# Ledger of designs, part 15: VH-VL binders against Large ribosomal subunit protein bL9 (rplI)

Target 1, 148 residues: Large ribosomal subunit protein bL9 (rplI), of Lachnospira eligens (c4z4q1)
Amino acid sequence: MDVILLEDVKTLGKKGQIVKINDGYARNYVLPKKLGIEATAKNLNDLKLARKREEKEAAEELAAAKELAAKIKECTVTVSMKTGEGGRTFGTVSTKEVAEEAKKQLGLDIDKKKMKLDVPIKALGNYIIQIKLHKDVTAELTVKVVEK
Key: E = the ipSAE of ESMFold2; O = the ipSAE of OpenDDE; V2 = 0.75 times the mean of E and O plus 0.25 times the DockQ between their complexes.

## First folded at step 10 (VH-VL; framework fv_unasnemab)

Design p2 (from m6 with heavy chain W106Y, light chain T94R; at its last look DockQ between E and O 0.67; V2 from the best seeds 0.61)
Fold by ESMFold2, look of step 10:
Structure p2 (fold): chain C 148 residues (1-148), chain A 123 residues (1-123), chain B 107 residues (1-107)
Amino acid sequence: as target 1 above (148 residues)
Amino acid sequence: EVQLVESGGGLVQPGRSLRLSCTASGFTFSDHYMDWVRQAPGKGLEWVAEIRNKANYYTTYYAESVKGRFTISRDDSKSIVYLQMNSLRTEDTALYYCARGSSTSYYRYFDYWGKGTTVTVSS
Amino acid sequence: DIQMTQSPSSVSASVGDRVTITCRASQSISYYLNWYQQKPGKAPKLLIYAASSLQSGVPSRFSGSGSGTDFTLTISSLQPEDFASYFCQQSYDRPYTFGGGTKVEME
């Protein structure tokens, strides 16, 4: 009997593989334990369609992440720092503050946990914050730090 | 308890606009996709639009019959979903339901629905 | 678009009866089929998702079966609260489409 595995089975193969096993093992163990289903034409087609739908959804989610990254690349968020005597700045600009200002100024709702600074923001100037949108997509947000 | 309350329906002439609102409570709104589904008088259900959650980039999808005329949006801070309906036609006449969708794209269903708000487009 | 053909359009039944409603898709949709119940003046209620998975809080007298193009909803022993309309809905691909409905009424 040919069987489509629904999960990894060490003696048989990986999830999604079609394996040939003896009928007794299939009927008395693999099928009743729901480790696999018979590889009928109908069951194969149902799984093929499920995989095709998954691929379409993954492609659309990747495209959406890329479009958001392109929009973010055209954006600049302005953040203020206090200046002391001689124009010296105090502290650092946090990812929390950048996320808050991005929402206020640009309507961007980005989790600060997905933001990565290349260098700490301790002075006035322009900086790039990297934002992980998707495992294959990283956006770049320009941060302009000005005096309050 | 999960609740969805639609508002903003009414009687309008063809070519006019309406904005529907759906106020959500009793769940983590920002985790869910949100959809609009409509039901014309004496007819079946028709999916209209979907807006996905933050994790899925707030992506929107529309039925072809409304694409370019309707815009779905959401405000996660207020737990509200909107449907901006422009260039309304008589065939848009229906009871419009707000529906809570899935939290992921893996499997789609509408597990909670509001009572709906009626839109009538007539001369 | 994937068309959903639902039959019968109405069923006359008595409390205690077994009721079967069918739904056919215009193309194969694997197991991506949901069932809803709708009472007059009320919102739809999800009963079954993924062809056969019972939604939380739904009585076990409801069951779903099928995959591919042919699906059934079964009410094993009809109760007074089950007189309602029932709709199937495919969730394989957008636009998500619904069957025309089946009204289950008291005979």
Scores: ipSAE 0.731, ipTM 0.880, lowest interface PAE 0.7, mean pLDDT 91
Fold by OpenDDE, look of step 10:
Structure p2 (fold): chain C 148 residues (1-148), chain A 123 residues (1-123), chain B 107 residues (1-107)
Amino acid sequence: as target 1 above (148 residues)
Amino acid sequence: EVQLVESGGGLVQPGRSLRLSCTASGFTFSDHYMDWVRQAPGKGLEWVAEIRNKANYYTTYYAESVKGRFTISRDDSKSIVYLQMNSLRTEDTALYYCARGSSTSYYRYFDYWGKGTTVTVSS
Amino acid sequence: DIQMTQSPSSVSASVGDRVTITCRASQSISYYLNWYQQKPGKAPKLLIYAASSLQSGVPSRFSGSGSGTDFTLTISSLQPEDFASYFCQQSYDRPYTFGGGTKVEME
């Protein structure tokens, strides 16, 4: 008997998998305990549709992330830094500070934990910060560091 | 205890704007979808809009009937969801519910609802 | 859009009765169907999600069944507090749509 697993079963497989098991084991253990359901045409169709839905959700999430990444790429966040004689800068620009300014200037709510700097920002100039928006999408935010 | 409290409803003329607010408490706000669902007088329920926090951005979806006119947003720091309603029409007249959606994308249900705020659009 | 059709629109029943409400989707929605209860002047309350999963705190006399296009909400033994309107809602695709509702009235 073909059975769709409703939950993870160590000896059979993972939830959502279709497994072939002997009829006795199916009827005496798997089905009564609701560990799986018979792989009827209807049940298989339901599973198929469920998967389609999940795929659609994932695709929409990805699309949204890409769209945001595209917008972010066109943006610049300006951060001020104190300078001394000779253009000497004091301190570093943190991801927290960038996130705060991004919120203020662009209305973007960015989790600083998702920000990655390749190098510490300790000087005036332009920097690119990578923001992980999705497992497959990283945005590039331009940070302009200017003299306070 | 989960609580949702809507505000901002009122009587307005067609073409005007209203901004609804829903203040949430009793749960981790950022972990949930938030939705607006409306119910016209004596009628059924109509889903209006959805918003989800994706950590660094929000995803929004709208019913076709309100697309381009309504904007859903949220402030997770304040646990508030908003519905900006522009270019209001008479058919927008309804009790507007704020609803907590699921915390997962696997199922989309509304497990908690506010008491609603009434929006009346009339000339 | 997916249309949800509920039947009956109203039903008269007595305490202790078995009440069955059906919901039909215009297309297959797998098991992405929720049931809500709404009492007059109150917000809807989630009863069932994912076609057959009972929401926490909901009495066991409520049950949901079905998949694909045909779904059923059953109240095994109607209680006085169960007189209300009931709505199905598909969560398979946006826009999420609701059935027209079923009013359970006292006979």
Scores: ipSAE 0.453, ipTM 0.800, lowest interface PAE 1.0, mean pLDDT 93
ESMFold2 (binder alone), look of step 10: mean pLDDT 93; pTM 0.940

Design p3 (from m6 with heavy chain W106R, light chain Y31W S91D; at its last look DockQ between E and O 0.65; V2 from the best seeds 0.69)
Fold by OpenDDE, look of step 11:
Structure p3 (fold): chain C 148 residues (1-148), chain A 123 residues (1-123), chain B 107 residues (1-107)
Amino acid sequence: as target 1 above (148 residues)
Amino acid sequence: EVQLVESGGGLVQPGRSLRLSCTASGFTFSDHYMDWVRQAPGKGLEWVAEIRNKANYYTTYYAESVKGRFTISRDDSKSIVYLQMNSLRTEDTALYYCARGSSTSRYRYFDYWGKGTTVTVSS
Amino acid sequence: DIQMTQSPSSVSASVGDRVTITCRASQSISWYLNWYQQKPGKAPKLLIYAASSLQSGVPSRFSGSGSGTDFTLTISSLQPEDFASYFCQQDYDTPYTFGGGTKVEME
């Protein structure tokens, strides 16, 4: 019997997969426990529609991420750093600080854990922070470090 | 215990604005989609808007009847979802429910609802 | 938009009766259909999701069936506390849409 798995079953496969199992196992275990459904024409069509729905949502999420990335690219967050004599900077600008300022200045609520710096921010100047918005989308946020 | 408490409703004239708030507690707010559903007096349920948290960004969805006039937003730090309602119309008169959506499931159902806040638009 | 047609709009029944409510979608929505119960003056309560999955805490006398365009909510033996309005809701696509509702009244 061909069965559509409704959830991950360690011995059979992943959710959404069509697996061929013996009729006894299907009728006595898989189907009664609703681990899967028979791969009838109707059920296969429903599966197809389910996949289509998921694809649509995924596409929308991707599009939204790209749009946000494009907006972020046009933004600059300003962060202040303490300087000593001769313009020597003290400390490092953290992703936490950047996130906080991004919230204050741009209204962006970004998880600092999703921020990546190519280089440590230890001096005044402009830096680019990468923000992972989506598995396929990384935004670039310009951080301007100025003297406090 | 999951709790949703709506506020901000009231009586307004057509063309005016209101901002509804829903304060959530008893669960990890950021892990859930949040929705507004309204019910006109003696009528059925009408989905209004949804805001989805994608960890680093939000996606929003609206009923056609409110597109361009209503804006859904959220503050995860405060566990609040908002509904900014502009250019209100008499047909917007309803009890507005805040509802928790399922984000971990592929299904979009509303498993918890607030008591609602009443919005009356009348000249 | 997907239209949900719910029937009947009202039904009179007695305690112990089998009650069946139908919901039809204007297009196939696979198994993306939920059922809610609403009592007067109260917020809706989720009963069934994914067409046939019983929400936690909901009595087993409630069941959902169907896929595609035709769905059914069944109360196997109506209890006094079951007199209420019931709504179907599709979550196949935005905008989410509800059926018109069914009021289950005491005969």
Scores: ipSAE 0.701, ipTM 0.881, lowest interface PAE 0.6, mean pLDDT 94
Fold by ESMFold2, look of step 11:
Structure p3 (fold): chain C 148 residues (1-148), chain A 123 residues (1-123), chain B 107 residues (1-107)
Amino acid sequence: as target 1 above (148 residues)
Amino acid sequence: EVQLVESGGGLVQPGRSLRLSCTASGFTFSDHYMDWVRQAPGKGLEWVAEIRNKANYYTTYYAESVKGRFTISRDDSKSIVYLQMNSLRTEDTALYYCARGSSTSRYRYFDYWGKGTTVTVSS
Amino acid sequence: DIQMTQSPSSVSASVGDRVTITCRASQSISWYLNWYQQKPGKAPKLLIYAASSLQSGVPSRFSGSGSGTDFTLTISSLQPEDFASYFCQQDYDTPYTFGGGTKVEME
């Protein structure tokens, strides 16, 4: 019997694979345990359509991430640093501060854990922060650091 | 307990605008897709719009009958879903339900519904 | 758009009867079909999702079957509280369309 696996089965194969197994094993174990279903033309078509739907959803998710990245690239968030004698700055601007100001100023709700900063922001000026929006999409947010 | 409370319905003239609100409680609102479904008097159900969660970039979808006229939005900080309805027509007359969708794109069933708010569009 | 056709439009039945309601999709939708119950003056209640998965708190007398284009909702032994309208809804693709409904009423 040809069986479509519904989950990874170490002795048989990976989820979604069609494997040939003896009929007794299929009828007494694999099918009753819902580890697979018979590879009929109908069941194969149902799985094909489910995969097509999943692929469409993934493509829409990717497109939405790219659209957000394009919008973020046009944005600038302003954060401030304290300065002291001679205009020198103290401390660093954290990703937490950037995330908070992005939400307040721009309505962007970005997880600070997805932000990547190559070097600590220790001085006034403009910086670009990388934001991982999707496994295949990284956005660039401009951060303008001004005197408090 | 999960609660969805719609408001903002009323009587309006054709061509006018109305804004519906749905206040949610009893679940992590920001994790869920949210939908509007309507039911004209004595008629069946018609899906109107969906707004997805933050993880799905707040993507929106609309029924063809309302596309370009209605806008769904959400405010996760207040746990509110909105439906801005512009250029209203008499055929938009219905009881509008706020419905909770799933937390992922795998399913788009509606497991909790509010009691609805009535929109009547007539001269 | 994926059109959902329900039959029959109404069913006259008695308590204890087996009731079967059919839903047909205009194209194959795999198992992406949900069933709802709606009592007069109330919002719909989800009964079954993914063609055959029973929603939590729904009595086991309700069952769903089918895939592709043809789906059924079965009430194995009708109870007094089951007199209501029933709707199928596909969630394969937008717009998420509902069937026209089946009213189950007392003989």
Scores: ipSAE 0.720, ipTM 0.892, lowest interface PAE 0.7, mean pLDDT 91
ESMFold2, look of step 10: ipSAE 0.711; ipTM 0.887
ESMFold2 (binder alone), look of step 10: mean pLDDT 94; pTM 0.945
OpenDDE, look of step 10: ipSAE 0.697; ipTM 0.880
ESMFold2 (binder alone), look of step 11: mean pLDDT 93; pTM 0.945

Design p4 (from m6 with heavy chain T59I, light chain S91D; at its last look DockQ between E and O 0.33; V2 from the best seeds 0.00; counts 0 for: grease 19.3 > 18.9)
Fold by OpenDDE, look of step 10:
Structure p4 (fold): chain C 148 residues (1-148), chain A 123 residues (1-123), chain B 107 residues (1-107)
Amino acid sequence: as target 1 above (148 residues)
Amino acid sequence: EVQLVESGGGLVQPGRSLRLSCTASGFTFSDHYMDWVRQAPGKGLEWVAEIRNKANYYITYYAESVKGRFTISRDDSKSIVYLQMNSLRTEDTALYYCARGSSTSWYRYFDYWGKGTTVTVSS
Amino acid sequence: DIQMTQSPSSVSASVGDRVTITCRASQSISYYLNWYQQKPGKAPKLLIYAASSLQSGVPSRFSGSGSGTDFTLTISSLQPEDFASYFCQQDYDTPYTFGGGTKVEME
């Protein structure tokens, strides 16, 4: 049976590939688990369209990421830090804290794992944190650290 | 069991705002597109908005009739999708359904629907 | 936007009858067509996706056919529980659009 793979299957191939597999394996494993579909005329046509759709969606995804990055660039997240005598700061502002404040202040739900700081935030001032939104798009979020 | 429960509907005057919520359960919320579809009294179905999770950010789509006024959002940690409706118009009066979109790129459909929440915009 | 024209708007039928509903798209949408059933006071229910794929749990008396611009939903033998409204919906592109609906009524 000819089967169109709907996802990467280590033993069979990559998503979108047409593979020939034995009928038993197709009917008992691949098709029921929706790992693939039979390569009917309809499904082959759908494959073509799906590819087109994927391309379109990829473009849209990129555009959306860029738009979001642009918005983020205009935003500032304020984080408070304790200071002692002489302006000495205590502690470090973490990405977790930034993410939390971003959510509170801007309504941005950012995964801290996607945040990158070039330098540790240990002093008052303005910092830029990089947020990877897309493989080709990184947003810059300004973090303003103020005295608590 | 998949469940979608809408809330937040009500009676409002034109120009006012409402925020609808849909709480989802019984499935991996983040794996699905979420949509709002509305139905005016005695009328057909109208797609309103869709939000897609792209792991690091969301992509939103809107019907032309609501662009600039409505905002769809989601909190995957809470399995909730929202519809912020601003500048409401009388023509926005409808039963608003939350619907789960298919998770595949091949075929897209709404396989589960909530019971809906009623929004009435009247002077 | 893609316009979906559904016909007829209403049909009277008896139990056991064959019922056919048609949906036309303003442009080719390939197989990206879904059918929903809606009973009074209830949310829509997916019947068919991808023009002809029967949703799990849907009786086999329901079938979908067509491609491109012309699609058909067929109920081979109407049952009492099938009296409802039916809607087609294209998912070819956003904005998603629905047909105007067909009400299947008891004769």
Scores: ipSAE 0.491, ipTM 0.813, lowest interface PAE 0.9, mean pLDDT 93
Fold by ESMFold2, look of step 10:
Structure p4 (fold): chain C 148 residues (1-148), chain A 123 residues (1-123), chain B 107 residues (1-107)
Amino acid sequence: as target 1 above (148 residues)
Amino acid sequence: EVQLVESGGGLVQPGRSLRLSCTASGFTFSDHYMDWVRQAPGKGLEWVAEIRNKANYYITYYAESVKGRFTISRDDSKSIVYLQMNSLRTEDTALYYCARGSSTSWYRYFDYWGKGTTVTVSS
Amino acid sequence: DIQMTQSPSSVSASVGDRVTITCRASQSISYYLNWYQQKPGKAPKLLIYAASSLQSGVPSRFSGSGSGTDFTLTISSLQPEDFASYFCQQDYDTPYTFGGGTKVEME
């Protein structure tokens, strides 16, 4: 019997491969344990359509991530720092603060854990913060740090 | 206990607007897609709109009959999904259900439904 | 849009009967087909998803089968609480579409 593997099976093959196995092994083990399904023309077409649906979903997610990245690239969030004697700044601007201000000012709902600071923000000025939106998409948000 | 409570329905004239709300409780709202499904009196079910979760960028989808007129949105901090209905037509008259959708991209079944809120569009 | 055609539109049946409802998609939709039960004045209730998977809490007398374009809901032994309308719904692609419904009523 030809079987499409639904997961990796050590001696048979990898997920998605079509393998030929003994009918008894298929009917008594592989199929009941959902390790694979019979590779009939109907089942192959059903899996092909399921894969096409998954690919369409993935493409839509990627497109949405790219669109968000383009929107973020046009944005600037303003964050304030307290200054003291001689105009020196105290502390650093955290990703938490940037995420909070991005939501307040821009309506951007960004996960702070997806933000990466190349250099700690310890002084006034403009900074670029990277935001991992998707496996294949990283956005750049401009952060303008001003004196309170 | 999962609960979905719709509100905001009413009687309106054609061309007017109405905003429906659905307040969710008893589950992690922010993980789920949320949908609106409507049922005209004595008729079958018609899916209206879906909004995905934050992890999927809040992508929205609409039935062709409502595109450009209806907008689905959500507020995860309040566990509310909204349906803004503009340029209402008599064919929009229906009981509007809030439905809980998938927490993954694999399924789009609706496993919990509210009681619905009635929208009547007539002169 | 993917059109869903349900048959029959109604069924007269008695408690204990086997009831079969069919649903046909206008294109192949793999196994992305769900079944709902709706009683008068109530919201729909999910019975079966992915063509054949029973939702938690649904009695085993309900079963679903099929894939591609042709799907079947079977109630193996009708119970008094099963008199209701039944709807199929494809979730392969937007817009998600429902069949026209099948009313299962007491003879």
Scores: ipSAE 0.533, ipTM 0.805, lowest interface PAE 1.8, mean pLDDT 90
ESMFold2 (binder alone), look of step 10: mean pLDDT 93; pTM 0.943

## First folded at step 11 (VH-VL; framework fv_unasnemab)

Design q1 (from p3 with light chain T94R; at its last look DockQ between E and O 0.70; V2 from the best seeds 0.70)
Fold by OpenDDE, look of step 11:
Structure q1 (fold): chain C 148 residues (1-148), chain A 123 residues (1-123), chain B 107 residues (1-107)
Amino acid sequence: as target 1 above (148 residues)
Amino acid sequence: EVQLVESGGGLVQPGRSLRLSCTASGFTFSDHYMDWVRQAPGKGLEWVAEIRNKANYYTTYYAESVKGRFTISRDDSKSIVYLQMNSLRTEDTALYYCARGSSTSRYRYFDYWGKGTTVTVSS
Amino acid sequence: DIQMTQSPSSVSASVGDRVTITCRASQSISWYLNWYQQKPGKAPKLLIYAASSLQSGVPSRFSGSGSGTDFTLTISSLQPEDFASYFCQQDYDRPYTFGGGTKVEME
């Protein structure tokens, strides 16, 4: 019997896969436990539609992430840093600080754990911080570090 | 215990604005879709809007009947979802429910509902 | 938009009766169909999701079946507390749409 798996089954395969199993196993274990359904034309069509729905959702999420990334790219967050004699900067601007200022200045609630700096921020100047918005979308936020 | 409490409803004239609030408790607010669903007197249910926290950004969707006039937003730090309603019309008259959506995008059901807040738009 | 048509709009039944409510979608929605119960003056309560999955805490006398365009909510043995309105809702596509409702009344 051809069966569509409704969830991951270690011995059979992944959710959404069509597997061929013996009729006894299907009727006595897989189907009654709702681990899978028979691969009828109707069920296959339903699966197809389910996939289509998921793809649409994924596409919409991707589009939203891209749109936000584009907006973030146009933004700048200003962070102040203490400087000593001779203009020497002390300390490092943390992702936490950047996140806090982003919220205050831009209204962005960004998880600091999703922020990545290419270089440590130890001096005054402009930096780009990467923010992962989606598995396929990373935003670039400009951070301007100024003297306190 | 999951709780949703709506507020902000009232009587307004057409063209006016109202802001509804829904305070959530008893669950991890940021993990769930939040939706507004309304029910006109003696009528059925109508989905209005949804908002999802995608960690660093929100996705919002609206029914065509309210698009451009209503704005859904949320404050995850306060566990509140809002519905800003502008340019209100008489047909917007309804009981507005705050509903908790699924924590996943797999299914979009509403497993918890508030008691609702009444919005009446009348001249 | 996907239109959801419920039938009947109302049904009179007695305690112990088998009650069947039908929901038809204007297009195939696979198994993306939910059922709600609403009592007068109360918010809707989720009964079934994904066409046939029983929500936690819902009595087993409630069951959902169907896929594609035709769906059924069944109450195997109607109880006094089951007199209410019932709504189907599709979540296949936005906007999410509800059926017109079915009122289960006491005969």
Scores: ipSAE 0.664, ipTM 0.863, lowest interface PAE 0.6, mean pLDDT 94
Fold by ESMFold2, look of step 11:
Structure q1 (fold): chain C 148 residues (1-148), chain A 123 residues (1-123), chain B 107 residues (1-107)
Amino acid sequence: as target 1 above (148 residues)
Amino acid sequence: EVQLVESGGGLVQPGRSLRLSCTASGFTFSDHYMDWVRQAPGKGLEWVAEIRNKANYYTTYYAESVKGRFTISRDDSKSIVYLQMNSLRTEDTALYYCARGSSTSRYRYFDYWGKGTTVTVSS
Amino acid sequence: DIQMTQSPSSVSASVGDRVTITCRASQSISWYLNWYQQKPGKAPKLLIYAASSLQSGVPSRFSGSGSGTDFTLTISSLQPEDFASYFCQQDYDRPYTFGGGTKVEME
């Protein structure tokens, strides 16, 4: 029986390969365990269509992440810090505070765990925060820190 | 238990607007895609709109028959999905179902449905 | 759009009967086909997804088969609670489309 492997099988081959195996082994182990499917023309076409659908969905997810990244790049979120005498600032601005203000000011629901601050925000000024939206997409959000 | 309860249906004249709501309970709402499906009197089911979950950036999709007129949205803090229906036409007359989708794009089945809310558009 | 043709539109059957409902897609959709049950005045209920996978909590007398363009829902021994309407739905591509339905009625 010719079988299309759905995953790597050490004794048979790699995912996606068509291998010829004993009919009994196919019917009693490989097929029931979903390690492969019979390599009929129909099953090959069904698998091809399933892969096309998966590729379309992955492309749409990537495009959505890129669109959001482009929107975020044009945004600025304003956060405040307390200052004392001589303009001295107190504490740091956290990713939690940035996420809360981004939602409040911009309507952006950004997971704070996806945010990366290279150095703590301890002073007034403008900062860029990296946000990982997708394994291949990182957004940049401008944070303007002003006096409270 | 999973529950979906639609509201906001009614009788309106063509050209007017309605907003449907669907209140969800019994599951982690923010993980799931949400859809609207309608059934016109004497007709089959028609998929209307989908809004994806937070992980997929709330991306929306629409049937061609409603593009530009209907807007799907959600409020995860209230576990509500909405369908804003503008410029209503007589052919929009239907029972509107709220449906829970899967949490990923792998399959787009609807595993829980509400009982629906009726929208009638007539002059 | 992918058209789904469902047959028959209705069937009269008795408790204990084997009931078969078919659904045909206008193009090949692999295994991306779902089946639903809807009882009068009630919300639809998912029975089968991916052509043949039984949804949790659905009795084993329900089964699905097929791939490509031709699909079948089978009720092996009809029970009183199975008198309802049944719908197929493809989820290969948007717009997700439904068959016209099959009403299973008591003879």
Scores: ipSAE 0.727, ipTM 0.896, lowest interface PAE 0.6, mean pLDDT 91
ESMFold2 (binder alone), look of step 11: mean pLDDT 93; pTM 0.944

